VH-VL binders against Translation machinery-associated protein 16 homolog. Designs and how they scored, part 13

Target 1, 180 residues: Translation machinery-associated protein 16 homolog, of Drosophila melanogaster (Fruit fly) (q9vxy4)
Amino acid sequence: MTNLRKELEKCKHPNSRKTKALGKKARRQNNKHKVRLGHAIKSNITGEKLSWFLGQIDEGRTEPLRPQELEDLIELYFTRFDEELEQINLKQSIGKHRANQHAARKDVITMTLEKERNEFRTGGLELMNLCDPLKLKMLRDWDGSALSVQHLKLDLVSYNMLQRLKEQSKKKETSEQMET
Key: E = the ipSAE of ESMFold2; O = the ipSAE of OpenDDE; V2 = 0.75 times the mean of E and O plus 0.25 times the DockQ between their complexes.

## First folded at step 7 (VH-VL; framework fv_ersodetug)

Design t6 (from s3 with heavy chain G104Y; at its last look DockQ between E and O 0.62; V2 from the best seeds 0.00; counts 0 for: pae E 2.4 > 2)
Fold by ESMFold2, look of step 7:
Structure t6 (fold): chain C 180 residues (1-180), chain A 118 residues (1-118), chain B 112 residues (1-112)
Amino acid sequence: as target 1 above (180 residues)
Amino acid sequence: EVQLVETGGGVVQPGRSLRLSCAASGFTFSSYGMHWVRQAPGKGLEWYAVISYDGSNKYYADSVKGRFTISRDNSKNTLYLQMNSLRAEDTAVYYCAKDYESYYMDVWGQGTTVTVSS
Amino acid sequence: DVVMTQSPLSLSVTLGQPASISCRSSQSLVYSDGNTYLNWFQQRPGQSPRRLLYKVSNRDSGVPDRFSGSGSGTDFTLKISRVEADDVGVYYCMQGTHWPYTFGQGTKLEIK
């Protein structure tokens, strides 16, 4: 980066083909960096999310989660920032003119939770469907590495999907009671 | 001239109570949070409590929770520390400090000594 | 609570020589706003603590430029490039990232 920047700084003819070529090269390198950074950040975020869910499940549990259990766990996930928000509110209260202290972080948290709640209520939150015994086993077998998270096939888990699974279980239960 | 002066220290028996005062001058006391910090003889500094500018919010270290109460009277520019059920381990110099940006203690008093001994 | 560990706990330095004090935290001190709320205090014999550095490396008003701070995450250093007689005292690191605020155990600086 320093080399490329220094070469651009030394150009005396800003509209020359050499200056234009250097500008295009710098732009292409920046675009590649942004794409690579975006993929690495997404893998880390996904890995942290999956680790959180794994940590909430009893280590001896062998059966898949019921739809209500997964729904409850997702609602618990939405509360993960409660302690940090309490600390921000406390810090904002200490001095008379501190109401905007850490407002940017508070806004990021609010935006993140609003996005996640909306995703859950619409097309689904990117998770592993832990109501599926294969998915639970795959999450259990995962080594926790952000690099290996790329091999996990994620699902879109939505509120409507979970309500459908509850209704499916209710109809199956009724049918079994009427058998024979 | 920003100044903090602690008073109310002394020698007391275990199980007794003591109230420390911190008189503030040279700044708008009612605009700033305030802290209490102590230093046992020959030991390091230990933070214990903070109170918001209007007194509505208080936070304590676990080591003193339930026994110590921080309070303030903005009409008198005075911070207080009520210390109940004193123990020998509470023997220390007690400092008040002015909060700055909810992270720093920029002005400290000279301290008042509390000795808890039977 | 975040544990702050200083080393050495005692330091004897010849006048004019450099001094270095280490401070390590049990958790990262990088707050979500990108700032690192690591502070250094100096307590001269018989005096109240004085703030020396804030946010790792920023010197408080009236602090000589021979005092410098560095570090990131969990590992921090206070350096005095040339120790003077007035530098005698105890130095504390303090973190303000996590409640409750916590101090290191202190480093006593003496002239040998």
Scores: ipSAE 0.325, ipTM 0.710, lowest interface PAE 2.4, mean pLDDT 85
Fold by OpenDDE, look of step 7:
Structure t6 (fold): chain C 180 residues (1-180), chain A 118 residues (1-118), chain B 112 residues (1-112)
Amino acid sequence: as target 1 above (180 residues)
Amino acid sequence: EVQLVETGGGVVQPGRSLRLSCAASGFTFSSYGMHWVRQAPGKGLEWYAVISYDGSNKYYADSVKGRFTISRDNSKNTLYLQMNSLRAEDTAVYYCAKDYESYYMDVWGQGTTVTVSS
Amino acid sequence: DVVMTQSPLSLSVTLGQPASISCRSSQSLVYSDGNTYLNWFQQRPGQSPRRLLYKVSNRDSGVPDRFSGSGSGTDFTLKISRVEADDVGVYYCMQGTHWPYTFGQGTKLEIK
């Protein structure tokens, strides 16, 4: 980036073919940088999410989660900011001139939760289906690095998906009981 | 100069009530939250109540919840603490403190002593 | 509640020598805004508490430069570069990050 900027500064005429070409190159580079940054941010967010879920699972657990357990865990995940929100509300309520001090953070949290809840209710939350023993193992074997998140096979876990899994589990249990 | 002066302390029997006052001067009282902090004899400091600048919000430590009421009169630049059902463990010096940015107390009063004894 | 643990609880220092007090929190005091709301108070004998430092290392007005604060996350330190006679008293750390606000046990500073 530093080299292109220097080259642009040396350009005598803004409308020269060279200047235009360098400008285009600079824009492309900036766009690529923005895209990379976006991906990095996304990977970090996903990594944090997965780390949270990993932190909720017993280190010795080898059995996959039941659909209900995963649902409960996701619901718990949606409450992960409750304490912080409470703190923000408490702090904002005390002083006259500081009512907006944490507004930005509160808004970000609120928007994040709304988005996540909506995703879960509709298309699915980007997560690993921890009802799959292979996915659970994959998450457990994960080094916690945002860089390695790309190597994880993520799923879209929705409320409806989990309900279907519950139904399937019940049917399986019933069939096994009939065979005994 | 910012100044806080607590009054109303005394010796009371268990189960009785007492009302403390804190007179504020040297700043726009109505713009700041106010805190009560107490210190039992030979012990450390304990935060236990805060009131918002306009008195609309009040929060208490669990130790005093339901027994103590924090209030204020902005027209008089005065903070109050109504203490009901006093217990021996409530024996302490009670300080009022000015809030700053809702995170710390920058100015403290000299305190008023409350002794609860039979 | 966040537990604030001070160490030592008592400190005897020779005049002119440095003093150091540690304060540890049971959880991180970094707030969502990136600030750390750790305060230090001094209480001289027979006096009310006085705030010395806020947000870990910021000195209040009138506080000598001999007092300094440092630390991050859960571990904090108050330092006095050269202890003077008027430094005798009890020092408290306080966290204002988490509700309810909580104090350390206090550290009594005495002169040898």
Scores: ipSAE 0.545, ipTM 0.822, lowest interface PAE 0.9, mean pLDDT 92
ESMFold2 (binder alone), look of step 7: mean pLDDT 90; pTM 0.904

## First folded at step 8 (VH-VL; framework fv_ersodetug)

Design v1 (from t3 with light chain W99Y; at its last look DockQ between E and O 0.53; V2 from the best seeds 0.61)
Fold by OpenDDE, look of step 8:
Structure v1 (fold): chain C 180 residues (1-180), chain A 118 residues (1-118), chain B 112 residues (1-112)
Amino acid sequence: as target 1 above (180 residues)
Amino acid sequence: EVQLVETGGGVVQPGRSLRLSCAASGFTFSSYGMHWVRQAPGKGLEWYAVISYDGSNKYYADSVKGRFTISRDNSKNTLYLQMNSLRAEDTAVYYCAKDYESYGMDVWGQGTTVTVSS
Amino acid sequence: DVVMTQSPLSLSVTLGQPASISCRSSQSLVYYDGNTYLNWFQQRPGQSPRRLLYKVSNRDSGVPDRFSGSGSGTDFTLKISRVEADDVGVYYCMQGTHYPYTFGQGTKLEIK
């Protein structure tokens, strides 16, 4: 990026064919950079999310999560900023003239939580279905790098999905009890 | 000049209660949060409570949570600390301090001594 | 809770010589607003604490220029360029970034 800028600065005529070509190249490069940056940000966010979930699972656990356990874990995930919000609110409330000092961070957190909750209630939160033993293993084998997140097969985990899984589990238990 | 004057210290038995007061002057008391900090004999400083400018929010250190209550009367420019179920480890000089920008304390009182002994 | 660790805990200095006190936090003291809310307090014998520095390096009114603060993130330093007799006392770092606020153990400054 630095070289193209320098080359553009050397161009005396803004409407020259060379200047236009360099400008076009610079725009393309900037767009590619923006796209890459966007992907990197998304991967980082996803990586952080997955790392959080991984951190909540016992290292010695080999069995997949029950649907209820995953639901509970997701609900816990939605509370992950509670302490931070409490701190922000406390700090903002202490002095009379400092009420808006950290509004931006609070807004970002609130917006993030709203989005995630909405996703979970509707189309699903982008996660790994940890009720699948293969997915749990995949997450455990993950190196924690945002770069490797793209190699993980993510699922859309919704409230409804988990309810269906609960129902299926109950049916299996009932059938097994009838056979004994 | 900003001044804080603590009162109410004394000698009490374990399990008893004591109420401390801090009289503020030289600034708009109702605009600032207030803190309590204590110092055990020969020990360091320990923060343990804050109250918002209007008294609507309070936060406590775990060491005193449930036993101590911070409050204020802005009409009297006075900060209070109600201490219940006092323990020997609560023996200390108690300071009130004025909040500064919600991230520190800029002015301290002279302190009042609380001694909890059987 | 954020743990504040001071070093040394005791310092004996000759009059006119410089002094340096270190303070380390267990986590970053940089807040969301980009500020670092690290404070330094002086407590002279038999007196209440007095704030010397706020936000790492800002001096309170009436604090001599010989007191300076530096540091970032988790590592902070209080320096006294030329120690005077009135500098005898205990110095505390305090973080105001996270509740509960926490103090270092204190550093006792004595004159040789």
Scores: ipSAE 0.695, ipTM 0.901, lowest interface PAE 0.7, mean pLDDT 93
Fold by ESMFold2, look of step 8:
Structure v1 (fold): chain C 180 residues (1-180), chain A 118 residues (1-118), chain B 112 residues (1-112)
Amino acid sequence: as target 1 above (180 residues)
Amino acid sequence: EVQLVETGGGVVQPGRSLRLSCAASGFTFSSYGMHWVRQAPGKGLEWYAVISYDGSNKYYADSVKGRFTISRDNSKNTLYLQMNSLRAEDTAVYYCAKDYESYGMDVWGQGTTVTVSS
Amino acid sequence: DVVMTQSPLSLSVTLGQPASISCRSSQSLVYYDGNTYLNWFQQRPGQSPRRLLYKVSNRDSGVPDRFSGSGSGTDFTLKISRVEADDVGVYYCMQGTHYPYTFGQGTKLEIK
């Protein structure tokens, strides 16, 4: 898990000096090759994210998640760096010299979470809508490989979308209770 | 010369409390974190507590959480360990150590012996 | 917690011969700043521990150059090029990358 998070950090900053130099070189050689490289990097990150969500779902569950359950999982996902942040904050605080220095890794984590929270609150996170039984089945049937993740048709899952789905669930529940 | 001197060890019965002190000299105490490490008779070293240079942050190994409290008084250049609810397995030599770059312990005291027996 | 495993746990060496002690961690010891916080300590009989090496290979002041350290990631080695009588004692590796800090079991070095 530590190697995964380190690799994700290296891939999340396409504007680094190393990435910019690689981009210049790639433009001279093969534009099609650069497009394929970009797909491979994105698929690796997406595959790890989907594996995380799959790992949180009880084995053998066939019913789709309720909108609140998916919202709770997304909020839990945002806490995935909490232990790492505690370690960084502690190490940063012990001696005066290190306490006077910023922690680059902490900054990367903070920016990543801010970006993801903003995406969730606006146009949506790129996920599978696990409130849809077909999408849940597709995720369970996925072999876990980064190459096959591109065959999964992802959704944009937003906070507002989940609130609308909660309202739809309440309307269905209320209409059934009114029939009594 | 950087020196650390532990005091306050002794023989106590299980369930009692004991307070260790570590007097520091030869360096700017308030710029460095401090650690407590112990060594049971015939056994290896066990790290179990750290305190930040200003005392604002502390961390404990699970084996002592809730029973031991690390503290410091920078005006007296002294590190403390309050040990409550002592058990026989807490019998050890207790070392204080100076932090180095937030990962290591470059200077150690000579240790003070705590014996917990009925 | 990161488990630190030393091998061997006991070593009997003829004066003037080399000694080698291995230390393996259950997790990578590379921190996000690029440093590897692997330390080696020596404890002579009846004495407090003394740090020999920090960040894998850096010798502390006053440590003879016959002590050297190497390794990366999870696999590390302390080497004594020529064992002297005063080298008897127990040697510990320790990781400082992750909290809590953890020591290996120790390796007792004896002269045969």
Scores: ipSAE 0.583, ipTM 0.834, lowest interface PAE 0.9, mean pLDDT 86
ESMFold2 (binder alone), look of step 8: mean pLDDT 91; pTM 0.925

Design v2 (from t2 with light chain K55E; at its last look DockQ between E and O 0.80; V2 from the best seeds 0.50)
Fold by OpenDDE, look of step 8:
Structure v2 (fold): chain C 180 residues (1-180), chain A 118 residues (1-118), chain B 112 residues (1-112)
Amino acid sequence: as target 1 above (180 residues)
Amino acid sequence: EVQLVETGGGVVQPGRSLRLSCAASGFTFSSYGMHWVRQAPGKGLEWYAVISYDGSNKYYADSVKGRFTISRDNSKNTLYLQMNSLRAEDTAVYYCAKDYESEGMDVWGQGTTVTVSS
Amino acid sequence: DVVMTQSPLSLSVTLGQPASISCRSSQSLVYSDGNTYLNWFQQRPGQSPRRLLYEVSNRDSGVPDRFSGSGSGTDFTLKISRVEADDVGVYYCMQGTHWPYTFGQGTKLEIK
């Protein structure tokens, strides 16, 4: 990007064919960079999310999560900023004159949580279904890098999905009890 | 001139209670958070409590949580520390300190000595 | 809790010579507002602590210009360009970014 800008600055005539071509190239590069950056940001966010979930699972656990366990874990995930929010609130409240200094971070956190909660209640949170033993294994085998997140098969985990899984599990347990 | 004067220190037995006071002058007391910091004999400084300018928020270090209570009376320009269930390890000089816009403690009192001994 | 580590813990300096104290935090002290809430305190023998610097490098009123602070993230330094007799005491770094606030162990400055 720096080289094209320098070349554009050297162009004497803004309407020259060369200047227009360089401008077009610069725009294309900028757009590609923006897209790449967007992808990288998304991958990082997803990677951080997955890393958080992985960090909550016992390293020795080989059994998939029960639907209730996954639901509880997701609810815990929504509380992951509670301490930070408390600290921000405390810091903002200490003095009379700095009530708004940390509003930006608080807003970002709040918006993020609202979005995630909404996703979970509706279309689903982009996550791996950890009730699937294959998915749990995939997450464990993951190297924790944002770059490798694209190789992970993510699911949309919703509240309704987990409720369905709970119902299915209860039916299986009841059927097994009737056969014994 | 901004001044903080701690009082209430003394010698007490373990398990007893003590209340410290810090009188503030030279600034608008009700506009600033206040801290308590202690220093054991021959040791470093230890932060252990803060109270917001209006007294609505309080935070404590784990070492004193549940035993100590920070409070303030803005009408009297006074900060308080109620210390309950005192232990030998609570022996220290106790300082009150003025907060400056959550940036830290810009003014300190002279300190008051608390000795917890059998 | 954020651990603040000072080095050295004791410093003997000849009058007129410079002194340098390091402070390292276990976590970044950059707050969400972009500020770094690191303070330096001086405690002379038999006296209460006095703040020297706030936000890494800003001097409080009445603090001589021979005191300077630098650093970022997790590594910070207090420098005294020319040590004077009145500089004898213990120096503390303190982080005010994370609750609870935490102090370094202190560095005792003595004159040779």
Scores: ipSAE 0.445, ipTM 0.760, lowest interface PAE 1.1, mean pLDDT 92
Fold by ESMFold2, look of step 8:
Formats: C-alpha cells, structure tokens, sequence
Structure v2 (fold): chain C 180 residues (1-180), chain A 118 residues (1-118), chain B 112 residues (1-112)
C-alpha cells in the first residue's frame, strides 16, 4: 500500500489515465482479497462441522452409524449454541437497561439454526452420510485441514432419507426374525 | 453518595449457617444487578455470585452451588447471601458490589468478615 | 472457567518511576458485541477494592491519568507512568466477558 501511495505522489501534473489506472489497480486488489477470504471462511466452516461430527464418534468404532444414531447426532449438532445462548441470556438479564444487549447475536444464531433445520427437513444438510461405511472411513482418514475439505465429496443428509433407512432396517430385522 | 454496607459476619462453627446483608443507598438499587465477592485472609479476590436487578436470574461459582443463595429485597434496598453448611475454607472477608453494564463491578462495600473455626 | 494470570505477582518500584503489570487470559475476552470486558482494580492496604479501569483502557471517575491500560484479545497491561506513595497495594485484573467472572491472582506493588 505504501508503493501505491508513493506512485500517486509522483503525479505532479494531472494525467488522468495514470491516476485512474492506479485507482483501478487498488480496487481490484481489494476485491480479490475479499473473494479469497470468502472461500477460506466457507472451507473453515465446513471443516469445523465435519470435525465436530468426527469428534462425537468413538475412535474405536468401525461400523457405520445406524440411521437413528445419525439423526440424534444431527439434533445434538443443532444444540451447539446452547451454552452461548445461556451466557447471552444471563448477561441481558443482569441490569434493567441492558435487556437488549446482544440481541443481534441471538438473531444470527436463530437464523443459522432455522436455516440448518430447514435444510435437514427438506433437501438435506450438507454432511458426510455416516450410515455409509465408505463415508465413515473417508471422514476418519481426513487430515482435519480446511484445505483438504474441498476434496471430500459431501452428501445431502435429510430427515426423510434417514426415515427411509430406518424403515429398511426394520424390514430387514423382521425378515431375519421370521426366517430363524 | 453511592454506598454499600455489609453486615452479618462473625465467628461460627463448621456446618453452621450465616446470612449476610448488604444495605444500598445513593442509587436506584432496583435497576442494577449485584454481586458477592470474597477474599480469604492473605489471598486474592474470588467472585461467587450475581443476581439480576429484579431477582429473576442468579448465577453461582461452582464452589458454592447448593450451599450459598443470593437474594434481594428491592423494597428494602438490600442484598442477601445465605451461607449454609459453612466450612473452614469459607473464612474470608465478603464484599457486595454493584454491577456495571453487565461487565464488572464499579462500587464495592467495605466488607464483612466471616470466620469459620472450631 | 477463564483463568486470568498476572505477572509479576510482586513488584518493587522506586517513587517516580513507571510500573507495568501484565494480565493474560486463557480465552479471548472479546465479547460478541465487539467489546472487551477487562477490568483493573486496586486494593490499598486495609481497604476494599477500587475499580481503576474498565473495558481495557477507560478510567473510572477520579482515577488519575498516570494510570493507563492497553491490550487486546488475551494479553493486557496496566501501566503507572510515575508511581506515587498512595499507589501501594494489590492490583487485580478481572474479566467480565464470560460467566463466571474471574480475577487474576493479584500483583503486590511496593515502594523501594
């Protein structure tokens, strides 16, 4: 940035072409940094989500999750802000004139969870389907880095998909009981 | 002049109870949260409890949960600390303090001494 | 609980010389509103604590401007530009960002 400022100082006489070129260069660099930051933030969010799910599975477990186990884990994931919300609610309650303190942060949390719940109830939440043994192995083999997360092929895991898998499991269980 | 005055300290045997009071004046007591902080002899400060301005919400340090109860009577401008099942390690000077913007404590009392000994 | 660590725990200073006290937290003290709820208190011998600074660097009423605070995130500093005889006592940092509120161990300031 100091080089750009120095070049602008050298424009002693108006040369609108050179002055405008320097202005465009500065704008392009700022825009490029914003785009790269946006990609890094998305990769970090996905990586943190997958790390959270991996951390909930016993390290010795090799079998895929049952559909109910994955559903329960997703519902647990939706509670991840509970401690922060409790802290915000306590802090807002202490003084009479601070009831609105941090209302914006609560709203962001609420909107995030509503979006995620809606995705789960419709087209699916972007996760790895841990009911699939190959996907469980891929998650276990992942190095935990945000850079490598883009090479993991994610699935859309929905409430309806999990209900179908439960029905398939119940039918298979009943058939085995009848055959024995 | 904003003032907080603690009373109710004394010498008591282990297992007994005490009730501390903190009388407030010089400000609208019912608009502010209140805290209790203690200081063992020769030791540092330790935060213990907070109560909201209307008494509807309370929070305690883990070391005193189930034994200490913070309360207030806004009609008397008075904060209370009920201390049950007292132990030797509860020996300290106890301060009440006025909450500041839900971030800290700006006005402190002079403290009252609780000594728990055989 | 957030651990607050002060350094040094004891400080001996010649009258008129500066003093500096560090406070380090185990977690960021930046709250979701962007504010940092780090407080400094002074406790003179035989007295109750007195708040000196709030939100890192804001002086309370009646606190002389030779007291200043700085820092961000997890690392904070209280500075006294010229120590006076009345500055003796114990200095505490405290965080009000997370429940429960927690204090540093204290720094005893003595005059040499």
Amino acid sequence: as target 1 above (180 residues)
Amino acid sequence: EVQLVETGGGVVQPGRSLRLSCAASGFTFSSYGMHWVRQAPGKGLEWYAVISYDGSNKYYADSVKGRFTISRDNSKNTLYLQMNSLRAEDTAVYYCAKDYESEGMDVWGQGTTVTVSS
Amino acid sequence: DVVMTQSPLSLSVTLGQPASISCRSSQSLVYSDGNTYLNWFQQRPGQSPRRLLYEVSNRDSGVPDRFSGSGSGTDFTLKISRVEADDVGVYYCMQGTHWPYTFGQGTKLEIK
Scores: ipSAE 0.360, ipTM 0.766, lowest interface PAE 1.9, mean pLDDT 85
ESMFold2 (binder alone), look of step 8: mean pLDDT 91; pTM 0.921

Design v3 (from t3 with light chain Y32W; at its last look DockQ between E and O 0.46; V2 from the best seeds 0.59)
Fold by ESMFold2, look of step 9:
Structure v3 (fold): chain C 180 residues (1-180), chain A 118 residues (1-118), chain B 112 residues (1-112)
Amino acid sequence: as target 1 above (180 residues)
Amino acid sequence: EVQLVETGGGVVQPGRSLRLSCAASGFTFSSYGMHWVRQAPGKGLEWYAVISYDGSNKYYADSVKGRFTISRDNSKNTLYLQMNSLRAEDTAVYYCAKDYESYGMDVWGQGTTVTVSS
Amino acid sequence: DVVMTQSPLSLSVTLGQPASISCRSSQSLVYWDGNTYLNWFQQRPGQSPRRLLYKVSNRDSGVPDRFSGSGSGTDFTLKISRVEADDVGVYYCMQGTHWPYTFGQGTKLEIK
């Protein structure tokens, strides 16, 4: 079949980030390649997502993100297809023939974003909780390889979790201000 | 025979305006998008604008956005380019071109020359 | 914007000999529908551009079969199997996958 690196590229979205995802040369796989291909596809998607978030953080920053900062990054992540959608909409509109055709890619993007927004508003997106200093350090220490991302322990980051973290931070600040 | 004929070129001073026209014949004009492309003297081709078949959608290169306006009149089979605030670097031959399946330009006009000099 | 880079920028070819022009894009020209929207144009001295090839390798009507195109992704080639006197001019690649459309710098072909 197609080599592992080529199959990983087929799973990425056109606008996906590849910061540090340009990985090490893929190692030779044994005859169990079907199982490894399935894991490699998931790992590439996850790796590109994590690389995107890492790329938004100043290299000099050592402090964990505030909950609002992570929420803002997640909302920015949901806009990652805007340029591609503009490109598709323009190309579809130019000639009469294409204007009457369905662009299946738009449906895929719409469903992907709807699913991700729903996950964020319910049980959470599979991410690193960058409000945790240990998780931020783990992400910064990651070599960017899609294969090595399998060993990172991910969190479920939800809107409600971020609201609770904001409340916990406010309670801690109030308690510390009342101490003498 | 598909034909595109540009008119309206000339010599103008910087800061002035010109309106280019492109007369189309030999095809169903209202079914196809249209483009403007220019070529500075001795230089390569540079794309500048597109308009959809029905005129509802337009897109411009950043270098001319806000200064140039593409438009069409499907009842007259005519494409237009309104060029405002002209600069010396706008000096070029201007071509209109028929869109092909929203990825290319299969038929080109003969071009009209715009010279902007102080 | 997608940068299109042609090589060589000028070439001199003896009549009847082959010619080859390279075109490289700064990003993939494969669209989500599986098509690669790479075009080639010929511009003879004093004339308007004429499209030779579209979607990499498809010749336009009336284009001689000595013109051929190949390539994929970011790397493309126009080949003229036997150069004729009528082939003099400037050749441009253009990508139509991404907005805005962008051209290569052009390759001037001369007979030596």
Scores: ipSAE 0.609, ipTM 0.853, lowest interface PAE 0.7, mean pLDDT 85
Fold by OpenDDE, look of step 9:
Structure v3 (fold): chain C 180 residues (1-180), chain A 118 residues (1-118), chain B 112 residues (1-112)
Amino acid sequence: as target 1 above (180 residues)
Amino acid sequence: EVQLVETGGGVVQPGRSLRLSCAASGFTFSSYGMHWVRQAPGKGLEWYAVISYDGSNKYYADSVKGRFTISRDNSKNTLYLQMNSLRAEDTAVYYCAKDYESYGMDVWGQGTTVTVSS
Amino acid sequence: DVVMTQSPLSLSVTLGQPASISCRSSQSLVYWDGNTYLNWFQQRPGQSPRRLLYKVSNRDSGVPDRFSGSGSGTDFTLKISRVEADDVGVYYCMQGTHWPYTFGQGTKLEIK
């Protein structure tokens, strides 16, 4: 980026063919950079999320999560900021004239949670289906790096999806009981 | 001048209760949060409670949670600390302190001494 | 809880010489609003604590300019440019960024 800018600065005529070409190249580079940055940010966010879930699973666990366990874990995930929100609220409430002191962070947290809850309720939260033993293994084998997140096969885990899985599990249990 | 005066300290047996008071003057008491900080003999300072300006919010250190209750009466410009189930480790000088814009404490009282001994 | 670590715990200084006290936090004290809620308190023998500095480097009213604070993130320093007899006492750093508020162990300043 530094070299193109320097070249652009050396251009005497803003409307020269060379200047236009360099400008176009610079814009392309900037756009590529923005896209890369966006991907990096997304990977970081996803990595943090996956790291959180991994941290909630016992290191020795080899069995996949039951659908109810995954649902409970997702609900727990939505409470991950509760302590921070409490601290923010307390700080805001201590003095009479400090109601907006930490409003920005609170808003970001609230918006994030609303988005995630909405995703879970509708199209699904981007996660790994930990009810799949292969996905659980993949998550456990993950090195925790944001760079390697792209190699993980993510799923859209929704409330409805988990309900369907619960129903399927009940049917299997009932069929097995009838055969015995 | 902002002034805080603690009272209610004394010698008590373990398991007993004590109530401390802090009288505030020289500022709009009802506009500020208030803190309690203690100092054991020959030891450092320990923060353990805060109450909001209107008394609606309270926060405690884990060491005193469930045993101590912070409260206030804004009509009397007074802060209180109800201490229950006192232990020997609660022996300390207890300070009330005025909150400063949620950044800490800017003014302290002279402290009141609480001694818990059998 | 955030652990505040002061060093040294005791300091003996000759009158007129400078003094420096370090305070380290176990985590960053930068809050979401960009402020760093580090305070320094002085407690003279037999007296109540007095705040000297807030937000790392801001002096309270009546605090001499010989007291200064610096630092960022997790590392902070209180400096006294020229120690006077009245500076004898214990100095505490305190973080007000995270609940619960926590103090350093204190640094006892004595005159040689």
Scores: ipSAE 0.669, ipTM 0.880, lowest interface PAE 0.6, mean pLDDT 93
ESMFold2, look of step 8: ipSAE 0.590; ipTM 0.843
ESMFold2 (binder alone), look of step 8: mean pLDDT 91; pTM 0.919
OpenDDE, look of step 8: ipSAE 0.649; ipTM 0.869
ESMFold2 (binder alone), look of step 9: mean pLDDT 90; pTM 0.905

